VH-VL binders against Adventurous-gliding motility protein Z (aglZ). Designs and how they scored, part 26

Target 1, 119 residues: Adventurous-gliding motility protein Z (aglZ), of Myxococcus xanthus (q1d823r4to122)
Amino acid sequence: RVLIVESEHDFALSMATVLKGAGYQTALAETAADAQRELEKRRPDLVVLRAELKDQSGFVLCGNIKKGKWGQNLKVLLLSSESGVDGLAQHRQTPQAADGYLAIPFEMGELAALSHGIV
Key: E = the ipSAE of ESMFold2; O = the ipSAE of OpenDDE; V2 = 0.75 times the mean of E and O plus 0.25 times the DockQ between their complexes.

## First folded at step 18 (VH-VL; framework fv_trastuzumab)

Design tl4 (from tk2 with heavy chain S30K, light chain S53R Q55E; at its last look DockQ between E and O 0.62; V2 from the best seeds 0.00; counts 0 for: pae E 3.7 > 2)
Fold by ESMFold2, look of step 18:
Structure tl4 (fold): chain C 119 residues (1-119), chain A 123 residues (1-123), chain B 107 residues (1-107)
Amino acid sequence: as target 1 above (119 residues)
Amino acid sequence: EVQLVESGGGLVQPGGSLRLSCAASGFTFKRYYIHWVRQAPGKGLEWVARIYPSREYTRYADSVKGRFTISADTSKNTAYLQMNSLRAEDTAVYYCARVSYPRNYFPGYFDYWGQGTLVTVSS
Amino acid sequence: DIQMTQSPSSLSASVGDRVTITCRASQDIYDYLNWYQQKPGKAPKLLIYYASRLESGVPSRFSGSRSGTDFTLTISSLQPEDFATYYCQQSYSTPYTFGQGTKVEIK
């Protein structure tokens, strides 16, 4: 099961299509708040998480996930389109590091391969 | 106007090295993937390498991995292809091309190409 | 690597003909397939992206379609400026790969 947290709905659907084709069940959330509701409802095997969310940073949500708020060993693949600060490299050095990172834009084959390797 | 201009091509002996440049203008260089695609004379297109300049994320075709290095200088809006250990099969016109930051559906198409620079590897 | 098998390698056609060029991908690539036109001595030019979307400024006589891993470029009524070589290219995964090209020549 994969929870996709992405505010751009068409992009989220594109990722869901590829992941469903790879055999995953998918759920969508557009905001950090929506993601939290989905996490409380059903814990996924993987969260594909956009850093640039409408209501809070995906880095913050990743930190809460990795601290164990919704259980231990919850995997996170963190996506970012920001180019002003190299937050992905710096975040990887923290205790709240995600299990994988993708810079937007990426090829959808990379999403599929990396998600498989994490799960 | 988006513009890409390749330079640095020429004649080089097998085993030699050459550095290509791709000077970019008319767009926010650091936010776009820059690719190199080559075409041997009379042949089809072959993808070579890509870089995302602001993060220096790189990928290479297996045929050039370990011999070619793609890099970028964001202060000069220029991407580079350092080609080492050149072989006869590297003889080609080398194009640089831009992939726009895609609308989230449509990554990985080359919307702007340079005019190419010829590299000839011959004894 | 994803192989793109393009056919035919060349064809001869008259102005006004319908021309069809096909590519087959060696695996599922969804709609991540692009078409380019290249004239002698020139850089390639994007025609179609995401299997079926026309690039800005491309005439509507060009169209693209997908059936599974089979992709088709169609020129509904060939014009004199359409004599060129056409390439398909997948953008699903690196390395990006091209078909070997289809040269469209004057009959």
Scores: ipSAE 0.353, ipTM 0.781, lowest interface PAE 3.7, mean pLDDT 87
Fold by OpenDDE, look of step 18:
Structure tl4 (fold): chain C 119 residues (1-119), chain A 123 residues (1-123), chain B 107 residues (1-107)
Amino acid sequence: as target 1 above (119 residues)
Amino acid sequence: EVQLVESGGGLVQPGGSLRLSCAASGFTFKRYYIHWVRQAPGKGLEWVARIYPSREYTRYADSVKGRFTISADTSKNTAYLQMNSLRAEDTAVYYCARVSYPRNYFPGYFDYWGQGTLVTVSS
Amino acid sequence: DIQMTQSPSSLSASVGDRVTITCRASQDIYDYLNWYQQKPGKAPKLLIYYASRLESGVPSRFSGSRSGTDFTLTISSLQPEDFATYYCQQSYSTPYTFGQGTKVEIK
């Protein structure tokens, strides 16, 4: 199961389509708060997490997830359009780093491949 | 007006090197993927490489990996294709093209192409 | 890599004819498929993007459709300026790949 945390609805749906095609069950969360509720309700295997969220930084949320009760067992793929290569690289060096990073824009095939490699 | 203009093509011997340029104008260069696509005489289109100028994300076709290098100078709004160890089969018209992504940040389609520049590799 | 199998390689048609070109992807690429027209000595021109969306300025006689991994470019009524070579191209993943092309010739 994959939880997609993305405020851009159409983008989330596009990603969901690709991930479902790859054999994953998907759930959508629009905000960090929504994501947290979803995580408490159903534990996913992978969180595809947009860094740019409306209510909280996805980087911060990733950190909270990694420090949380699931720890390193919950996989996270961070997506970002604004941090650039350096931003993602810096986050990768933190103790609460995601399991994968993808810079927007990306090919959907890359999302599928990376997700498959992480889970 | 969006424009892409290739230059640098010419005749080169096998094993030689050549650098192509793609001068872009009319759009925010660093926010678009720039691709090189080539076409051998009388043949179809073959994708060669791409770059996202602001991040220098690059990808290459297997046929050119290790020999070609795509790069970009955002200050000049220009993409480059450095071609080394050229082979006869590299003979082609080389196009640079912009990829537009109107659909939520995924690369989409080549909406603008340059006129192409001919590269001939022959002894 | 994703292979795009385009057919036919060439066809002869007359003005006014309905022309259909097909492209099959070796795997699911969803709707990340584009169609281009190329005339001799010219760069390709975008016709259709995301399988069925008509590029601005392209005549409405051009249309694209998808069924699974099969994609179709249709010219409802061929015009003199439509004699050219057409290519499909997937943008689902790198390396981007093109179909072999279809040359539409005058009968």
Scores: ipSAE 0.861, ipTM 0.937, lowest interface PAE 0.5, mean pLDDT 94
ESMFold2 (binder alone), look of step 18: mean pLDDT 90; pTM 0.924

Design tl5 (from tk2 with light chain N34H; at its last look DockQ between E and O 0.83; V2 from the best seeds 0.00; counts 0 for: pae E 3.0 > 2)
Fold by ESMFold2, look of step 18:
Structure tl5 (fold): chain C 119 residues (1-119), chain A 123 residues (1-123), chain B 107 residues (1-107)
Amino acid sequence: as target 1 above (119 residues)
Amino acid sequence: EVQLVESGGGLVQPGGSLRLSCAASGFTFSRYYIHWVRQAPGKGLEWVARIYPSREYTRYADSVKGRFTISADTSKNTAYLQMNSLRAEDTAVYYCARVSYPRNYFPGYFDYWGQGTLVTVSS
Amino acid sequence: DIQMTQSPSSLSASVGDRVTITCRASQDIYDYLHWYQQKPGKAPKLLIYYASSLQSGVPSRFSGSRSGTDFTLTISSLQPEDFATYYCQQSYSTPYTFGQGTKVEIK
């Protein structure tokens, strides 16, 4: 199972299509608040998380996940656009680091491969 | 209008070096991947390398890895391919091309190509 | 390491014929398949992107389709200016790879 947290709907659907084709079940959340509701309903194996969300930084949500709010060892793949790539580098150096990082733009094969390696 | 112009090709002996240039105009150079694609005489197309100029994110085909270096100078809107330790098999027309990423999220396609520059490696 | 197998390697057809060229990917690449035309002495030109979308300025006699990992380029009524070599290319992952090409000759 993969929870995709991304506010740009077309991009979220494209990622979901590739991950479904790779055999994952997917769920979507457009905001950090929606993601939290989904996490409380069911725990995914992986959260694909955009740093630049509408309501809250994805780095904050990643921190709560890594502190164990919804259980230990929940995997996170953080995504960020060109403007946020320095934030990815800094976040990787923290105790709340994600399990993987991906700078936008990327090929969808890269998403599939990295998700497989994390899970 | 989008334009890509290659230069720097020529005749070189095996083991030699050349630097190719790809001068870009008509678009925001730092916001697009620039690729090199080559075509040996009478043969098909082979992807060589790519760069995202603003972050210098690079990828290389295995056949050139360690010998070729792609780089970019955003102040000149120009990408470069430094080709070292050249072999006869590197003889080709070298094209630079731009990849279009719709909405900057999706995998792209080569929407604009340069005219190509010929590299001949022979003794 | 995605292989693109293109067929036929060449074909000969008359003006007005329907021409079909195929590519098969060695794995699922979804719609990340593009078609190019290359005339002698010229750079490749994009015809079709994302399997079936027609590039601006390309004649409507060109079309593309996908069935699983099989992709098809169709020229509905071949014209004399369509003499060229056609290539498919995947952009699902690096290294980007091309089919070996299909040379279309006018009889």
Scores: ipSAE 0.411, ipTM 0.808, lowest interface PAE 3.0, mean pLDDT 88
Fold by OpenDDE, look of step 18:
Structure tl5 (fold): chain C 119 residues (1-119), chain A 123 residues (1-123), chain B 107 residues (1-107)
Amino acid sequence: as target 1 above (119 residues)
Amino acid sequence: EVQLVESGGGLVQPGGSLRLSCAASGFTFSRYYIHWVRQAPGKGLEWVARIYPSREYTRYADSVKGRFTISADTSKNTAYLQMNSLRAEDTAVYYCARVSYPRNYFPGYFDYWGQGTLVTVSS
Amino acid sequence: DIQMTQSPSSLSASVGDRVTITCRASQDIYDYLHWYQQKPGKAPKLLIYYASSLQSGVPSRFSGSRSGTDFTLTISSLQPEDFATYYCQQSYSTPYTFGQGTKVEIK
């Protein structure tokens, strides 16, 4: 199961379509708060997490997830349209780094491939 | 008006090198993928490489990997294709093209193309 | 790599004819398929994007459809200016790949 945390609804749906096609069940969260609620209800195998969320940085949320009760067992694929290579590269160096990173824009095939590789 | 203008094509011997340029105008160069697509005489279209100028994200076709290098100079709104170790089969018209991506989420289609520049590799 | 198998390689048609060109992807690419028209000595021109969306300025006689991994470009009534070579292209993943092309010739 994959939780997609993305405020852009159409983008979330596009990703969900690709991930479902790859055999995943998907759930959507629009905010960090929604994501946290969802995580408490159902533990996903992978969180596809947008860095740019309206209520909290996805980078921060990723850190909280990795520090949380699931720790490294919950995989995170972090998406970002900001900070570019430098921002993502910096986050990779943190102890709470995501398991994968994608810079927006990306090919959907790459999302599918990375998700498969992470889970 | 969006424009892409290729230059740098010409005749070169096998094993030689050539650098193509793609001068872009009419849009925010750094925020679009720029691709090179080539077409051998009388043949179909073949994707060669791409770059996202602001991030220098690059991808290459296997047929040119290790020999060609795509780059961009955002200060000049210009993309380049450095072609080394050229082979006869690299003979083609080389197009640069912009890829649009609705909502800036995923790469899409080639909405603008240059006029192309001919590269002929022959002894 | 994703293979795009385009058919036919060429066809002869008359003005007013309905023309159909097909591309089949080697795997699911969803709607990340686009169609281009190319005339001799010219760069390709975008016709259809994301399988079925008509590019601005393109005549409505052009249409695109998808069924699974099969994609179809249709010209409902061929016009003199439509004699050209057409290509499909996928953008689902790199490397981007094109169909082999379909040359639409005058019968």
Scores: ipSAE 0.870, ipTM 0.941, lowest interface PAE 0.5, mean pLDDT 94
ESMFold2 (binder alone), look of step 18: mean pLDDT 91; pTM 0.932

Design tl6 (from tk2 with heavy chain F110M Y112V; at its last look DockQ between E and O 0.75; V2 from the best seeds 0.00; counts 0 for: pae E 4.0 > 2)
Fold by OpenDDE, look of step 18:
Structure tl6 (fold): chain C 119 residues (1-119), chain A 123 residues (1-123), chain B 107 residues (1-107)
Amino acid sequence: as target 1 above (119 residues)
Amino acid sequence: EVQLVESGGGLVQPGGSLRLSCAASGFTFSRYYIHWVRQAPGKGLEWVARIYPSREYTRYADSVKGRFTISADTSKNTAYLQMNSLRAEDTAVYYCARVSYPRNYFPGYMDVWGQGTLVTVSS
Amino acid sequence: DIQMTQSPSSLSASVGDRVTITCRASQDIYDYLNWYQQKPGKAPKLLIYYASSLQSGVPSRFSGSRSGTDFTLTISSLQPEDFATYYCQQSYSTPYTFGQGTKVEIK
């Protein structure tokens, strides 16, 4: 199961389509708050997490996930359009790093491939 | 007017090098992928490489990997293709193209092409 | 890599004819498929993107459709300016790959 945390609805749906095609079940969350509720309700195997969320940084949420009760068993793929390659690279060096990173824009095949490599 | 203009093509011997340029105008260069696509004489289209100029995010076709380098200078709104160790099979018209991504999220389309520049590799 | 198998390689048609060109992807590429037109000595021109979206300025006689991994470009009524070579291209993943092309010639 994959939880997609993305405020851009059309983008989230596009990603969901690709991930479903890859054999995953998907759920959507539009905000960090929604994501946290979803995590408590139904633990996913992978969180595809946008760094740019309206209510909280996805980087911060990733950190909370990794430090939380799910630990390192919950995989996270971070997406970012604002941090750029350098920003993602910096986050990768933190103790609460995600399991994968993807810079927007990207080819959807890359999302599918990276997800498979993580989960 | 949105425009791409290639230059730098010419005749070169096998093993030689050549650098192509793609000058962009009329749009925000740093927000688009720039691709190189080539076409051998009388043949179809072959994807070569792409770059996202603001991030230097690059990909290459296996046929050119290790020999070609795509780069960009955002201050000049220009993308480049450095071609080394050229082979006869690299002979082609080389096009640069802009790839548009809706809201810059996911794969788009090559909506703007340059006129192409001919590269001939021959002894 | 994703292979795009395009057919036919060439066809002869008359003005007013309905023309159909097909491309098959070696795997699911969803709707990340574009169609281009190329005339001799010219760069390719975008016709259709995302399998069925018509590019601005392209005549409505051009249309695209998808069924699974099969894609079709249709020209409902061929016009004199439509004699050209057409290519499909997937943008699902790198390397981007093109079909072999279809040359539409005058009968």
Scores: ipSAE 0.892, ipTM 0.948, lowest interface PAE 0.4, mean pLDDT 94
Fold by ESMFold2, look of step 18:
Structure tl6 (fold): chain C 119 residues (1-119), chain A 123 residues (1-123), chain B 107 residues (1-107)
Amino acid sequence: as target 1 above (119 residues)
Amino acid sequence: EVQLVESGGGLVQPGGSLRLSCAASGFTFSRYYIHWVRQAPGKGLEWVARIYPSREYTRYADSVKGRFTISADTSKNTAYLQMNSLRAEDTAVYYCARVSYPRNYFPGYMDVWGQGTLVTVSS
Amino acid sequence: DIQMTQSPSSLSASVGDRVTITCRASQDIYDYLNWYQQKPGKAPKLLIYYASSLQSGVPSRFSGSRSGTDFTLTISSLQPEDFATYYCQQSYSTPYTFGQGTKVEIK
């Protein structure tokens, strides 16, 4: 299972299509609040998480995930736009680092490969 | 106007080195992937390497990995392809191309190409 | 690596003909396929991106379609300026790979 947390609906659907083709079940959340509700319902194997969310930074949500709020060993792939690229580099250096990082734009084959390697 | 201009091609002996330049104008250089694609005389197109200039995200074709290095100087809006240990099979016209991603997340396509620069590797 | 098998390698056609070129991917690449036109001595020119989207400034006689891993470039009514070599190229993952090309010649 993959939970995709991304406010841009068409982008979220594109990622879901590729991940479904790779054999995952997918769920979507547009906000950090929606993501938290989904995490409370069913634990995914991987969270694909946008840093630039409407209501809360994806870095904050990643931190809560890695601190174990919804269980230990929940995997996170963080993604961010060009404006957030330095934020990804800084976050990689913290104790709350995600399991993988992608700068937008990326090839969808890279998403599929990295998700496979993390899970 | 959006332009890419390659330079630095020429005749070189096997085992030699050459540095190609790709000068960009008319767009924000640091926000686009720059790719090198080559075409041997009378043959098809072969992808060589790519870079995202602002963060030097690089990828290489297996045929050139370890011999070629792609780089960029954002202050000069120029990408480079350093080619070392050249072989006869590296003989080609080398194009640089800009890759565009619609809405920054759809698949990329090479929407702007340079004119190409010829590299000939022979004794 | 994702192999792109392009067919035919060459064809002869008359002005006004409908021309169809096929490209098959060795794995699912979704709609991440582009078509390029190249004339002798010139750089390739983008025609179609995302399998079926027409690039700005490209005549509407060009179209692209997808069925599974099979992709088709169609020229509905061939014009004299359309005699060129055509390449498909996948942009799903690196290394980007091109079909071997289809040379469209005047009959």
Scores: ipSAE 0.324, ipTM 0.794, lowest interface PAE 4.0, mean pLDDT 88
ESMFold2 (binder alone), look of step 18: mean pLDDT 91; pTM 0.936

## First folded at step 19 (VH-VL; framework fv_trastuzumab)

Design tm1 (from tl2 with heavy chain Y52W; at its last look DockQ between E and O 0.87; V2 from the best seeds 0.00; counts 0 for: pae E 2.5 > 2)
Fold by OpenDDE, look of step 19:
Structure tm1 (fold): chain C 119 residues (1-119), chain A 123 residues (1-123), chain B 107 residues (1-107)
Amino acid sequence: as target 1 above (119 residues)
Amino acid sequence: EVQLVESGGGLVQPGGSLRLSCAASGFTFSRYYIHWVRQAPGKGLEWVARIWPSREWTRYADSVKGRFTISADTSKNTAYLQMNSLRAEDTAVYYCARVSYPRNYFPGYFDYWGQGTLVTVSS
Amino acid sequence: DIQMTQSPSSLSASVGDRVTITCRASQDIYDYLNWYQQKPGKAPKLLIYYASSLQSGVPSRFSGSRSGTDFTLTISSLQPEDFATYYCQQSYSTPYTFGQGTKVEIK
């Protein structure tokens, strides 16, 4: 199962389509708060997490996930727009680093490949 | 109006070097992938390389890795293709093209192309 | 790498004919498939993007469709200006790959 945390609905759906095609079940969350609720309901295997969220930084959310009860067992693929790529590089060096990073824009095939490699 | 104009093509000997330019206008250069696509005489189209100019994110076809370097100067709205160690099989018309992404966040299609510049590698 | 198998390599048709060109991807690329037209001495021109979306300014006689990994470009009624070479291209992953091309010639 993959939880997609993305505020851009159409983008989230496009990613969901590709991930479903790759054999994953998908759930969508539009905000960090929504993501947290979803995580409490059903633990996913992978969180595809946008860094730019409306209510909280995805970087912070990733950190909270990695420090949380799931620890390193919950995989995170962190997405960020061009403006956040420096943040990705910095976040990668922290103990709460994501398991993968992807800069927007990217080809959907890369999303599928990275997801497969992480899970 | 969106426009891409290639230049720098010519005749070069095997092992030689050549630098192509792609001058862009009519759009925000820093917000699009710029690609090079080549076409050998009488043959089909082959993707060569791409760059995101503002971050210099680059990718290359295996056939040119280690030999070709794509770059961009955002101040000039120009992309470049430095071609080293040229081979006969590199002979082609080289196009630069813009990739649009109307769905946002992922690349879509080559909506604008330059007229191309011919590179001939021959002894 | 994703292979795009385009067919036929060439075809002869008359003005008014319905023309169909196909491309098959070696794996699922969803709708990340574009079609281009190229005339001699000219750069390719975008016709269809995302499998079925018609590019602005392109005549409505051009259409694209998808069935799984099979893609089809259709010209409902061939016009004199449509004699050219057509290419499919996937943008699902790098390296981007093109079909071999289909030359549409006058019968």
Scores: ipSAE 0.894, ipTM 0.950, lowest interface PAE 0.5, mean pLDDT 95
Fold by ESMFold2, look of step 19:
Structure tm1 (fold): chain C 119 residues (1-119), chain A 123 residues (1-123), chain B 107 residues (1-107)
Amino acid sequence: as target 1 above (119 residues)
Amino acid sequence: EVQLVESGGGLVQPGGSLRLSCAASGFTFSRYYIHWVRQAPGKGLEWVARIWPSREWTRYADSVKGRFTISADTSKNTAYLQMNSLRAEDTAVYYCARVSYPRNYFPGYFDYWGQGTLVTVSS
Amino acid sequence: DIQMTQSPSSLSASVGDRVTITCRASQDIYDYLNWYQQKPGKAPKLLIYYASSLQSGVPSRFSGSRSGTDFTLTISSLQPEDFATYYCQQSYSTPYTFGQGTKVEIK
């Protein structure tokens, strides 16, 4: 099961299509608030999380996930655009580091392979 | 007008080195992956490498890993392909090309290509 | 690496013929497939992207389709300027890979 947190709907659907083809069930959230509601409903195996969300930084949400707010050992794959890539580097150095990182733009094959390796 | 111009091709012996240049104009160089694609005489197309110039994010084909290095100088809007330990099978026309990203997330297609520069590796 | 198996390697056709070229991917690549045309001494030119989307300025006689891992380029009525070599190319993952090409010749 993968929760995809991304404000751009077409991009979120494209990622969902590839992950469903890889055998995952997927759920979508367009905001950090929506993601928190989905996390409270059912714990996913993986959260694919955009850093640049409109309501809260995805880095903050990742930190809350890794602190155990919705359970221990919840896996996170963090995505960020070129403008946010310095934040990825800084975040990797913290105790709340994600389990994987992808810089946008990327090929969908990278998403599939990294998600498989994390889960 | 978007333009890509390759240079630096020539004749080189096996084991030798050569550096190709790809001079770009007409677009924001730092916002696109620049790719190298090669075509051996009378043969099909083979992808070689790519770079995102502002961050030097690179990927390589297995056939060239460890021998070729792609780099960029954003002040000159130019990408480079340093080719070391050249082999006869590296003989090809080398194109540089740009990938269009339809939604800024994933590759669409190679939308602009240079004219190509010939590299010949022979004794 | 994802292998792209393109067929046929060559064909002869007359002006006005319907021409079909196929590519098969060695794994699922969804719609991340492009078609290019290349004339002798020239760089390739994009025809179709994302399996079935026609590039701006390309005549509507060109079309692309997908069924699973099988992809088809169709030229509905071949014109004199369409005699060239055609390549498919996947953009799902690096390394990007091309089919071996299909040379379309005048009969």
Scores: ipSAE 0.519, ipTM 0.838, lowest interface PAE 2.5, mean pLDDT 89
ESMFold2 (binder alone), look of step 19: mean pLDDT 90; pTM 0.921

